# Ledger of designs, part 27: VHH binders against Protein GET4 (MDC12.19)

Target 1, 324 residues: Protein GET4 (MDC12.19), of Arabidopsis thaliana (Mouse-ear cress) (q6gkv1)
Amino acid sequence: MSRERIKRELPPVQEHIDKLRKVIEEGNYYGALQMYKSISARYVTAQRFSEALDILFSGACIELEHGLVNCGADLAILFVDTLVKAKSPCNDETLDRIRCIFKLFPRVPVPPHLVDVSDDEDVQNLQESLGEARSRVENLTSFLRAAIKWSAEFGGPRTGYPELHAMLGDYLYTECPELDMVRISRHFVRAEDPEKFASMLVNFMGRCYPGEDDLAIARAVLMYLSMGNMKDANFMMDEIKKQAETKNPELSESDLIQFISYLLETLQRDALPLFNMLRVKYKSSIDRDQLLNELLDEIAERFYGVQRKNPLQGMFGDIFKMMG
Short names: E, the ipSAE of ESMFold2; O, the ipSAE of OpenDDE; V2, 0.75 times the mean of E and O plus 0.25 times the DockQ between their complexes.

## First folded at step 11 (VHH; framework vhh_7b2m_4)

Design n2 (from m2 with E105W; at its last look DockQ between E and O 0.91; V2 from the best seeds 0.82)
Fold by ESMFold2, look of step 11:
Structure n2 (fold): chain B 324 residues (1-324), chain A 118 residues (1-118)
Amino acid sequence: as target 1 above (324 residues)
Amino acid sequence: EVQLVESGGGLVQAGGSLRLSCAASGFTFSDEAMGWYRQAPGKQRVVVATIYTGGSTKYSNSVKGRFTISRDNAKNTVYLQMNSLKPEDTAVYYCAAGIPWYIRWDSWGQGTQVTVSS
């Protein structure tokens, strides 16, 4: 049968969607998943991508709505894979579809990771809850990472569409059992929403994690700077300083925060020797996290053109320049 | 609670015009795509037009060029301007939040009747 005949002989999307909803209503969620996959594959083979996307979108939403996160996420990932195959542009309609799917991922309270549970049944229930939360986060991450990649390839910014980063960062912060502030911050610096990122960091400081407040702020500011984003780096620091005056006065006592303040002033000037001096003076604070040194190397390269290869040679080279 | 109230329907001669309105409440209106749907006697409810959160629009082939969907986020209202009406446009018209193939909250209003006489 010719490609044209195959394309014409596939039934209307409505017929499939109606049948699949009945299968879901009967409680056969995994059977429906397999049907969504097989039917959408027929449309993809026939190069009827719009119909395949409609079926996958509907299926992802319906499976997620019924609490079937693994099934719904599988279809959401296939939806994005089909966007790539179809070379679909990053436009309003598709972004709204992705947002709709995202909103259907569950938001379930997770017990604090520091809970010391003594009852054997309560320990088992806690472990199962944490495992379920990790699975939900992994599924959502797979979906949104694929969407971010698709957006960068098909008309969005090279770093990915900012709202997709915001959604992933927000979900990781609110729903992951253990916070990975580095990963969360990497998404938020690409979200083009420094106000939301600042608000999240203020919330993080309210959680009272010992010794993490100044590190989280420093990472955020240095990540903005490493991307060349001086504007949002300054906004973040200004906003955090405002909060520290009233709610977090101990933050002003941090040598690391003092370093960040001086660094921001230094980068407004062509002052590589001062930059190097600050790194030496605050070395003990900077060495608290290897990532800070990596970000400062990236900042030096971006703002001053300093080559990152052979760091020891570069340090001696800079010393010799200053001596001359 | 999500509420959607359609209005502006009525009886009109073929070739005439009507403007439908849908007042929405119970959700953040600007965060949702909105759509108009219609159900002719004895037929299934089908999408007529969708307006996405970024402002782009999409129309069914049967109404393209004749109908215009728009929204006013300050008034939480979505509109359907219906021009060059034909007897086959006769239906109950509904608005809904969401995107075709998935309606948010499964929420529908009572609809507004449009009747186009020959």
Scores: ipSAE 0.745, ipTM 0.917, lowest interface PAE 0.9, mean pLDDT 87
Fold by OpenDDE, look of step 11:
Structure n2 (fold): chain B 324 residues (1-324), chain A 118 residues (1-118)
Amino acid sequence: as target 1 above (324 residues)
Amino acid sequence: EVQLVESGGGLVQAGGSLRLSCAASGFTFSDEAMGWYRQAPGKQRVVVATIYTGGSTKYSNSVKGRFTISRDNAKNTVYLQMNSLKPEDTAVYYCAAGIPWYIRWDSWGQGTQVTVSS
């Protein structure tokens, strides 16, 4: 007697969502997380991806709304994973869901300077706060990285949907206790908003250590150029110059900034010899950061067809760029 | 404070048309998806139409081809053009800021009554 496995028809999604909301409202956040995972998995198994996504989206938002960043992030990541499984196209609906989740991630001011907190308790509290901040940033990064990858795979630009990069770059800049300008810049150059990026860099100039401002600008410009985006590179540089005239008049005196200016002009002209001459002339400034050399090598390859001596370095660079 | 004010409801004969409006305030209108929901007597509130930030739209199967959702960001207003109305469309219609399954700020207006007579 073959027990016809009565394909228990999964109930309407609304019933689950309502029940799970109640569980969260009762304060059982971790229990709710497990339930969201379990229930959504059942829908995925049944190839009812739309319903699974609805459940996960709802869960992510509700958990985040209640301040449960880890739980919300887990569900958000699972949401994106389910998008991938469903081969969901990058569309307005999904992007709005991602935006909604993003907006629910808390933004907590992190004290810029370890105030000489003489009191052990204060130090401990600060460390805890920093740890929490790092955790939040990591959670968001994981979520948006997954979303970026999804968007690139399913109908967005090859590098990912620009707005997602903008979101991640902005959050990293504002919420990360340790500023990684390289990582931040990598996202901003893919965000298709050179004006915002320029403004961010100008803002950073006021926060950075002496000598880091010109380096950050140079990296940003070279990153655009390495991507073949001369338009945004020039726009950003012009915008920075306009803004810096009032804030940092010494910026124009930087050898590195001069190099960048000449480089931009050179690249408009098919002049490989001049490009090489500039690299030699400003070598001391360029060598301040190995990344600048790497970017210049990429630029040489892209603009002049100069083959990189070590092709493996290029592959690893691309991987790191994807992982950053 | 988020405020949503629906208008345009009324009594209409079957086959007739109505245009609902929802004036929104208290948030950046252009950054939010907007939706129309309806609740018939004794039934749950259900989504009717959604317009996303990118301008794309989604409709429930029951209203597809008959209803059109649109938005004017300059006026902070979302509209629902309802054509070929049926008695089954009788409900209180609500405007909401957000996307289905998570309405931000729990922002519901007072609703506007739509009654379609046979």
Scores: ipSAE 0.843, ipTM 0.947, lowest interface PAE 0.5, mean pLDDT 91
ESMFold2 (binder alone), look of step 11: mean pLDDT 83; pTM 0.844

Design n3 (from m2 with E105Y; at its last look DockQ between E and O 0.96; V2 from the best seeds 0.80)
Fold by OpenDDE, look of step 11:
Structure n3 (fold): chain B 324 residues (1-324), chain A 118 residues (1-118)
Amino acid sequence: as target 1 above (324 residues)
Amino acid sequence: EVQLVESGGGLVQAGGSLRLSCAASGFTFSDEAMGWYRQAPGKQRVVVATIYTGGSTKYSNSVKGRFTISRDNAKNTVYLQMNSLKPEDTAVYYCAAGIPWYIRYDSWGQGTQVTVSS
């Protein structure tokens, strides 16, 4: 007697969403998370991806709205994973959902560095706050990284949807206790908003240690160039020059900034010998950061067809670029 | 404070047309998807149409081909052109900021009554 597994028709999504909302409102956040996961998985198994996505989206938003960053992030990531499984195209609906989730991630001012916290309790509180901030950033990063990857795979630009990069770059810049300008810049160069990126860099100039401002600018310009984006590289440099004239008049005196200026001109003339000469002339400044050399090698390859001496370094660079 | 004010409802004969408007304030209008919902007597509120930030639109199956949602960001207004109205379209229509399954700000206007007579 083959027990015809009565394919229990999955109920309308609305019923689940309403029930789960109540569970969250009752304060059972963890229970709700488990239920969201379990219920959505059933729809996925049934290849009802649209309904699964609705459930996960709702859950992510509600959890985040209630300040449960970890739970919300888990569901957000699962939402993106489900997009991938469903082979959902990168469209306005999905992007708006991602934006909605993003906007619900809390932005909490990170207390400026170790003020003379005289009391052990204050130090502990600060450490906890920093830990929480790091956790939030990590959760968001995981979510948006997944979203970026999804967008690249399913109809967006090869590097991912530009706005998602902008979102991630912005959040990293504003919310991360430890600024990683390399990571931030990698996202901004893919965000197709050189004006915003320039403004961010100018803002960073006021916050950074001496000698880090010109380096950050150089990295940013070289990152654009390594991607073959001369237009945005030039735009950004021009914008920075305009803004820096008032904020940091000494910036133009930087050897590294001079190098970048000459480099931009050189690349427009397609002069490999001049390019090499510039690298030699400004070697001391370039060597301040190994990444600059790597980027210059990429630029040489892209603009002049110069083969990299170590092909493996290029592969690792691409992987790190994908993981950053 | 988020405010949504619906207008344009009324009594219309079957086959007729109405245009609903929703004036929005209290948030950055251009950054939010907007939607029209309706609630018939004794029934749950359901989504009718959504217009996303990118300008794409989505419709319920019941209104597809008859209704058109549009937005004017300069006026902070979302519209619902309703053509070929049916008695089944009789409901209170509401505007909402956000996308289905998570309406941001949980703010609903008073709604506008649409009555389609046979």
Scores: ipSAE 0.852, ipTM 0.950, lowest interface PAE 0.5, mean pLDDT 91
Fold by ESMFold2, look of step 11:
Structure n3 (fold): chain B 324 residues (1-324), chain A 118 residues (1-118)
Amino acid sequence: as target 1 above (324 residues)
Amino acid sequence: EVQLVESGGGLVQAGGSLRLSCAASGFTFSDEAMGWYRQAPGKQRVVVATIYTGGSTKYSNSVKGRFTISRDNAKNTVYLQMNSLKPEDTAVYYCAAGIPWYIRYDSWGQGTQVTVSS
């Protein structure tokens, strides 16, 4: 006969949500945030995780709906931390909750007239808009990195749930004022949506960044290859060639793209000498970006068994630790 | 903009069956979880069943084993098959997009009345 501690009575979740909505309607958003945190902590302490998650989910959604990105993101991150504490499985319900929160983050690109400004007041408006966009991206990145890690730990794929990668990659491409195409591409190659990734790269080429088009394509194809994904690598190259002939004919003149085309054919064969010869012939193009050599070393190891030394850890080990 | 139109309710004898339908428009149907809710006279609206975008389902304890939620993304329609009906199931039934504790678009239909006679 064991002695059980009497559990402290906690009100129904609906009572808390109704009270907190009223606080938000009165404009006390920060007060509501503190109440959400305090109330959910009491449920966590009582080991009533489902109720804590309901409160945090509702709170994150409501704060984001009211445009309170910092407050809502704080609750979204705490929601994911609580999933981890609860050992919640990566299932449809929880993924839909994460998707719901994600959809409530603002998607408000800076208007074109603000990015092409010559007025002091318009410059001030642009600076505020960029600061808000940067904050939104940082907040969303923290939330989705945590969600990707949770999904890998609790029943999702080892690299994280693909749709979460797609959501983050898409947001980084469309809503971040500073494009980091390496980071964006690393998410998209894990998103299991090569059609969307190809469409994004075609859109990127339409922006006409000198010297970046062929590098972005090469990184994407080499990242697929470094993961052993020959199918999506070939799909990407085929789709880009078709679309680029119309939008960026200079791409067909790129030595780097020519190298990638020959590389794809070489990897279908037991042709390590040819692989090495191609790397020598196109060295000037490959050396434009140090990452390309690192990816090619991984590709050589995966396809041909070439030994490589890593005094710290493999490139995927480093990349995995850096990714969300 | 967002519209949800419930149908299929009516009067049925205890132990009987009904199939509810909800036609949805004004949003990308396949991207949203869908749910059935009910409101008995003088009571709060409560969730009955949810079907998530991945296809899994969840039911309230009072209807589990008797009700089945399903969806047809090609027709933008969610269904509720209600078997072994009881007088306690008497309520107005609503569908909604979203997940319990946060309804997307803050939108509800007119509902469909289900009355179960003894």
Scores: ipSAE 0.650, ipTM 0.883, lowest interface PAE 1.3, mean pLDDT 85
ESMFold2 (binder alone), look of step 11: mean pLDDT 92; pTM 0.936

Design n4 (from m2 with M34V K58R; at its last look DockQ between E and O 0.84; V2 from the best seeds 0.79)
Fold by OpenDDE, look of step 11:
Formats: C-alpha cells, sequence, structure tokens
Structure n4 (fold): chain B 324 residues (1-324), chain A 118 residues (1-118)
C-alpha cells in the first residue's frame, strides 16, 4: 500500500512570515534563522520559488533590522542563491529587494586607528570593534558578490549590474577598516558613475599616505582603459584635475599623472610606438605597482592587439577580477 | 518623518471607477518602491499593486487588468486607478512605501475607505 505521501499543500507565505516575525520579536534569532532556512527549502523543493524568495527576503530584512548581521546576511545570500536556482531575471523587483537588504546593513564608524589606546581594555575593545567591522564587510561583500554574479548571468551586463558594484564599492570604502583601493576601484569602474568615482578618489587623496594618491588615480584610469572605457577614463581624469587643482596642486607634477595624461592622448591616436615609448620613459613610476604593468598589458592587448607573453597571467587576472 | 496620506476613496457602484492618490513626504520618494494594499473587514491586509523604483509594476491576480498603479516622482505621489470595480473590492486601501513582505511600520498611510455597492 504505497502511502501516497499526501503532498501537504504548503500554506500561504503570509502565515510563515507572520509566524517567523513573532519568533524574531521574541528574541529567538537563531531559531528563526533555522526556520527560515527550513521553510524556504520546502518551497524550493516544491518549485515554488516566488514564495521561497518572499520568505527569504522578509527574513533577511527582519534579521538585519534587529541588528543580526550574520543571520541576515545568511538569509540574503540564500535569497540570491534561490534567485539563481529559480533562474530569476534581473528586474526592477529583484533589484529593489537587493537594495532594501543592502540599506539594512549597518554602517558603523570605524574608530580611528591612532586612538592613543593607553589601556589594555581599550585595545581589546578596539580589536573587537575592528573584528566586528570586518565581519560586517565580509557578510555584505558575500551578499553583493553573489548578487552581482546573479545579475551578470540573468540579464544584466556581463560584468554585473552597475548599481550593485556602486553599492559594494561604496560600502567597502566607508566601512572597511583596511582600505583596499584596488578592490574598491574595481567595483567603481564597473558602476558606470565616473563622477562619483572621481569624487571618491579625491576624498581618498585627503586620507591616504603621501605618494598613494597619484597611484590610486593611475590605477583607476588604467582600469577603465583596460575595460575599453575611454570615455569614462577621460571624464574621470578631467574631473579629478578640476577638483585637485584646489586640494592638491602638486598632483599635476606627479610623473605618474603625467604618464596617464599622455597615455590618454596616445590611445586616441592609435599609436603603438608612442605607447611603448611612454611605458619605457615612465617605467620607474609605473613599476611602483605591478598592477599598473598588468593593466597596461591588458590595454595593449585591447587597443593594439598585442598578445600577452604569459596567457596564464591573463587567466589569473580574470579570476581575481571575478573574485574581487 | 515619513508620511503617507491617501485620498480618493468613497462609495461607487459596481462597474464604476475610482482613482486613489497617496501623497508621500519625509523620504526620497524616487528611491523607494510604493504600493497599494487593501484590507477587507475580517480579512488580512493584502498587496494590491506595487510600482518599483524602475517603474515596473506588479498586481495581484484579483485586480489585474482592472487596476493601474502609477507614480509621479515630481509630486511625490502614487496613484491607483481602479476600473470595473466589484463588491469584493470593498476595503480600506492603504498606501505604503517599501517592498512587499518588508514594510516598516512608519511607512503606512492611514487608509481610505472604498465601498463598492452592488
Amino acid sequence: as target 1 above (324 residues)
Amino acid sequence: EVQLVESGGGLVQAGGSLRLSCAASGFTFSDEAVGWYRQAPGKQRVVVATIYTGGSTRYSNSVKGRFTISRDNAKNTVYLQMNSLKPEDTAVYYCAAGIPWYIREDSWGQGTQVTVSS
């Protein structure tokens, strides 16, 4: 007698959402997390993806609203994973959901590194705060990285939806205790907002160590160029020049900035010999960061069809670009 | 402070039309999805229509083809054009700022009564 597993009709999503909200309000955050996972999984198994997404979205938001970043992030990631499973297209509804979740991630000022931490207790507190900040950033990064990947796969641009890059870049810049300008710049160059990126770089100039400002600018411009985006590269450089004239008049004296200026002109003329000459002439400045050379190699390949000597380096670069 | 104020409700005969308006303030209207919800007597509040930040819309099956949600960002106003009204559409209609399944408590209007007489 084959016990026809009475396909227990899954209840309306509202019932679950209401129940789970109560569980969270009662302070059982971890229990709620497990319930969200279990319940959503049941809907996924039943191929009811819309309902699963509703549940996960609700859970992510409610957990984050209550300050439970880890729990909220877990559900947010699961939300994106479910999007992928459902092959959900990149549309306004889903993007608005992602934005909503993003906005709920806390922004906590990072204590200035140089706090004259005279007392052991202060040091411990600082370390804890830094650890928490890192954890938050990691959680958000995981979520948005997944979202970016999803958007690229299901109807967005090949590099991912630009606004998601902007969101991630901004959060990394503002919330990460250790600024990774390479990572941040990689997102901003894909955000299709060169004005905001320029402003961020100008802001960074006031915060960075001496000699890092021109490097950050050079990297940013070269990243645009490596992507074949001459328009935004030029726009950003022009905007930075305008803003820097008042903030850092010495910026124009940088060999690296001069190199970038000449490079932009050279690329407009399609002159490979001149491009090579510039690389040789400014080699000392370019060699300040290996990434600049890598980007220049990519630019050479893209603009002039120059084959990279080590194809493996290109593959690793692409992987790192995807992981960054 | 977020404020949402509904208007346009009233009594209408079956088959008639109403246009609801909701004036929003206290937040960047263009950056938020907005929607209309309704609550019939003795029933739970349910989503009727949502318009997202990109302008796309979603409707409940019960109102699809009859109701149209629109927004004017310059006026911070969302509208619900209700055509071919039925007695079952009788409810208090609420405007809300946010996405279905997560709307903040402070992001609801006070509601406007819509009564459809047979």
Scores: ipSAE 0.846, ipTM 0.951, lowest interface PAE 0.5, mean pLDDT 92
Fold by ESMFold2, look of step 11:
Structure n4 (fold): chain B 324 residues (1-324), chain A 118 residues (1-118)
Amino acid sequence: as target 1 above (324 residues)
Amino acid sequence: EVQLVESGGGLVQAGGSLRLSCAASGFTFSDEAVGWYRQAPGKQRVVVATIYTGGSTRYSNSVKGRFTISRDNAKNTVYLQMNSLKPEDTAVYYCAAGIPWYIREDSWGQGTQVTVSS
């Protein structure tokens, strides 16, 4: 029996989908999960990757539609693993499939931690809701992180396909019970959608203490700059000033925002001494968050090459670091 | 509400041509893959052609070289140009928003009959 003869013995995808539909109609979602995995593995072994991908895509979507997030995510991650094995290119068909799977992950309208806790059953229900939300976020993150890596490896941008970053950042912002704005911002700066990022930051400013909004904006702008993205850094500043005018009209009086404005002007020039002087002048604002200093170090390396181009320039940088 | 309305079906002689249209509403058309499916008497509904959001197309082997799917995002319309029609192409043709192997129940059109006489 030849290898081609063995491949021809596998049934068409439609037959598998029909059988799996029946299993799902009987409510046996875990049994269907095992069948999806087993059948797709046989197609992978036969090097019939297109059929394996069809089966895994269908299964991920159907399990998620029925609320089985763990099952659906397992299949979604296997779908991406199979894309890698197949050396599938980052094209619109596959990105459409990933988007379809993403859209089926549940969204919860009310955060569980806002429920008034007045007895032991309420505490248990709150903890279960938080655990479910964390599990959904972990599953979604695993899926999209794998997809971002696949996209970078097989024809997408080196940093990953931008829409995948946008989807992950959006889900983390809206669905994670523990808001991690640094992580969210790192995805949005790779999403090539500074308008959406600006709108998200404006929304975030309504959730923080007044007067901390400038840190969120500064982190976003400095993250763009650390990637060398002057265009989106400038757009972010302009858009935030426009959209935040009514929410926090005194934002433009923040020393940190003033620093960011001068920094943007300085980076358009070969002006390392001015860059260093700005860091000294605005030290108290910058020191409000250690991440700002780390990002400024990355910016100095990218724009001025302080560690490799001019020993005297590095000497001046070292002197400024010694000023505390 | 998602709505898909097919038109252009009818009776045609073998070897002839027919163009199906599907007008879509109730969703952002340019953000969705769309496709044509058909169901012959006594058989299951199967994919005929799909056009994805970036414009790439896929065809079943039975229609490659004879059928062409296209879309006009400005008109929210998907088309199926069917050439060199055969009696085995006789079926109810459906358009749907979504991706093959997962189409939501509310994302199907009502169908249009295509009959190819010998």
Scores: ipSAE 0.701, ipTM 0.902, lowest interface PAE 1.0, mean pLDDT 86
ESMFold2 (binder alone), look of step 11: mean pLDDT 84; pTM 0.850

Design n5 (from m2 with S56T; at its last look DockQ between E and O 0.90; V2 from the best seeds 0.81)
Fold by OpenDDE, look of step 11:
Structure n5 (fold): chain B 324 residues (1-324), chain A 118 residues (1-118)
Amino acid sequence: as target 1 above (324 residues)
Amino acid sequence: EVQLVESGGGLVQAGGSLRLSCAASGFTFSDEAMGWYRQAPGKQRVVVATIYTGGTTKYSNSVKGRFTISRDNAKNTVYLQMNSLKPEDTAVYYCAAGIPWYIREDSWGQGTQVTVSS
């Protein structure tokens, strides 16, 4: 007698959402997390993806609203994973959901590194705060990285939806205790907002160590160029020049900045010999960061069809670009 | 402080039309999805229509083809054009700022009564 597993009709999503909200309100955050996972999985198994997404979205938001970053992030990631499973298209509804989740991630000022931490207790507190900040950033990064990948796969631009890059870049810049300008710049160049990116770089100039400002600018411009985006590269450089005239008049004296200026002009003229000459002339400045050379190689390939000597380096670069 | 003020409700005969308005303040209107919800007596509040930040709209099956949600970002106002009204559309209609399944408590209007007489 084959026990016809009475396909227990899954209840309306509202019932679950209401129940789970109560569980969270009662302070059982971890229990709620497990319930969200279990219940959503049942809907996924039943190929009811819309309902699963509703549950996960609700859970992510409610957990984050209550300050449970880890729990909320887990559900947010699961939300994106479910999008992928459902082959959900990149649309306004889903983007608004992602945006909503993003807005709920806490922004906590990072204590200034140089707090004259005279007392052991203060040091411990600082370390804990830094650890928490890192954890938050990691959670958000995981979530948005997944979202970016999803958007690229299901109807967005090949590099991912620009706004998601902007969101991630901004959060990394503002919330990460250790600024990774390379990572941040990689997202901003894909955000299709060169004005905001320029402003961020100008802001960074006031916060960075001496000699890092021109490097950050150069990297940013070269990243645009490596992507074939001459328009935004030029726009950014012009905007930075305008803003820097008042904040850092010495910036224009940088060999690296001069190189970038000449490079932009050269690329407009399609002159490979001149491009090579510039690389040789400014080699000492370019060699300050290996990434600049890598980007220049990519630019050479893109603009002039120059083959990279080591194809493997290109593959790794692409992987790192995807992982960054 | 988020404020949402609904207007345009009233008594209408079956087959008639109403246009609801919701004036929003206290937040960046263009950055938020907006929605209309309704609650009939003795029933739960349900989503009627949502307009997302990109302008895409979504409707409940019960109102699809009859109701139209729109927004004017310059006026910070969301609208619900209700055509071919039915007695079953009788409810308190609420404006909300946010996305279905997560709306903050402070992001609801006070509601406007819509009564459709047979």
Scores: ipSAE 0.869, ipTM 0.959, lowest interface PAE 0.5, mean pLDDT 92
Fold by ESMFold2, look of step 11:
Structure n5 (fold): chain B 324 residues (1-324), chain A 118 residues (1-118)
Amino acid sequence: as target 1 above (324 residues)
Amino acid sequence: EVQLVESGGGLVQAGGSLRLSCAASGFTFSDEAMGWYRQAPGKQRVVVATIYTGGTTKYSNSVKGRFTISRDNAKNTVYLQMNSLKPEDTAVYYCAAGIPWYIREDSWGQGTQVTVSS
């Protein structure tokens, strides 16, 4: 039992790929999943990460192509885990692989006849559709959350590679049955695509509670500002004001939007007392959402150097929120 | 509808050069990795070279230093410059859109013959 194991040569990747394709062609998708996992683990143990990554990439794509979202996502997440173990750099080759996997996740619109349901069969069909959509979104989120973390750790921007944020934000907005606009917005402010984000917010404004669309806009602008991104914050406000003329005229009456406009002017200069006075004057609007105060604290620290009550929370909290 | 059309093949003496071209249509060319593959008589199709969307290139060991893959996104075209050709390079050469180990069935060209005489 204490004898040294002899190390056996592992075969070329092509041999495994050929075998696995035959298993898939015979319809044994779960058996293939277990083989992908077992074979890749042997290559990881042997420190042959390139081969493990090839097997996992191929398996994730093939399982997703055949509609096996849970199986494909499992392999996609393991692919990213293996990138971390291999210390793989965030380069165009690996990003292309992640993009390829992402594109294979299904996009399934709700059929029009299910949006106005009134009988038991239609209710059951809607319940099943929502459960399937939730499962797809959870699987994709786990995959891209891991990829964003990997990209930040191995040579991408500290906030994660922007296109990965764009992919996740877009999928959450279009495919998640329960819209979480805070989560979606945190990804879009890191996506380096303010035009797409503005367009998405304009589309969203028809879905809010009456009179709460100003909160979604305020969150987006304050999130940009908390990252120091004045340019995209101003772009967002300009684009939303333009659209409000035709789609949501009530927005021009919002005290919260007025506050945001004055805040943008204030942050162009060294005016901490004015910043504090604005927070007092518009306190009732700001207090409508606890997140607004948290973002304003982050903004004060970034633009004026004001110490937070918990400096560690600010740094690590932003990282944790990115993974939400 | 993806279409890939290879050209530039032919007969050449050992030590010679050829330049293959692949004209692409039916997809956003700049968003896809592109590759060249070859199939010798009686053998399976194998990767020769890949060019990723950011310009990174990868080559099989048998062609490193002799072949160069490039792309022109304005012309939706990928190229393979083949220098110092050997009889072992004789094969049908295929263009493909995608990444090695996962290429969709409809993302292959029809192939162009390259024959290298001794």
Scores: ipSAE 0.683, ipTM 0.898, lowest interface PAE 1.2, mean pLDDT 87
ESMFold2 (binder alone), look of step 11: mean pLDDT 88; pTM 0.891

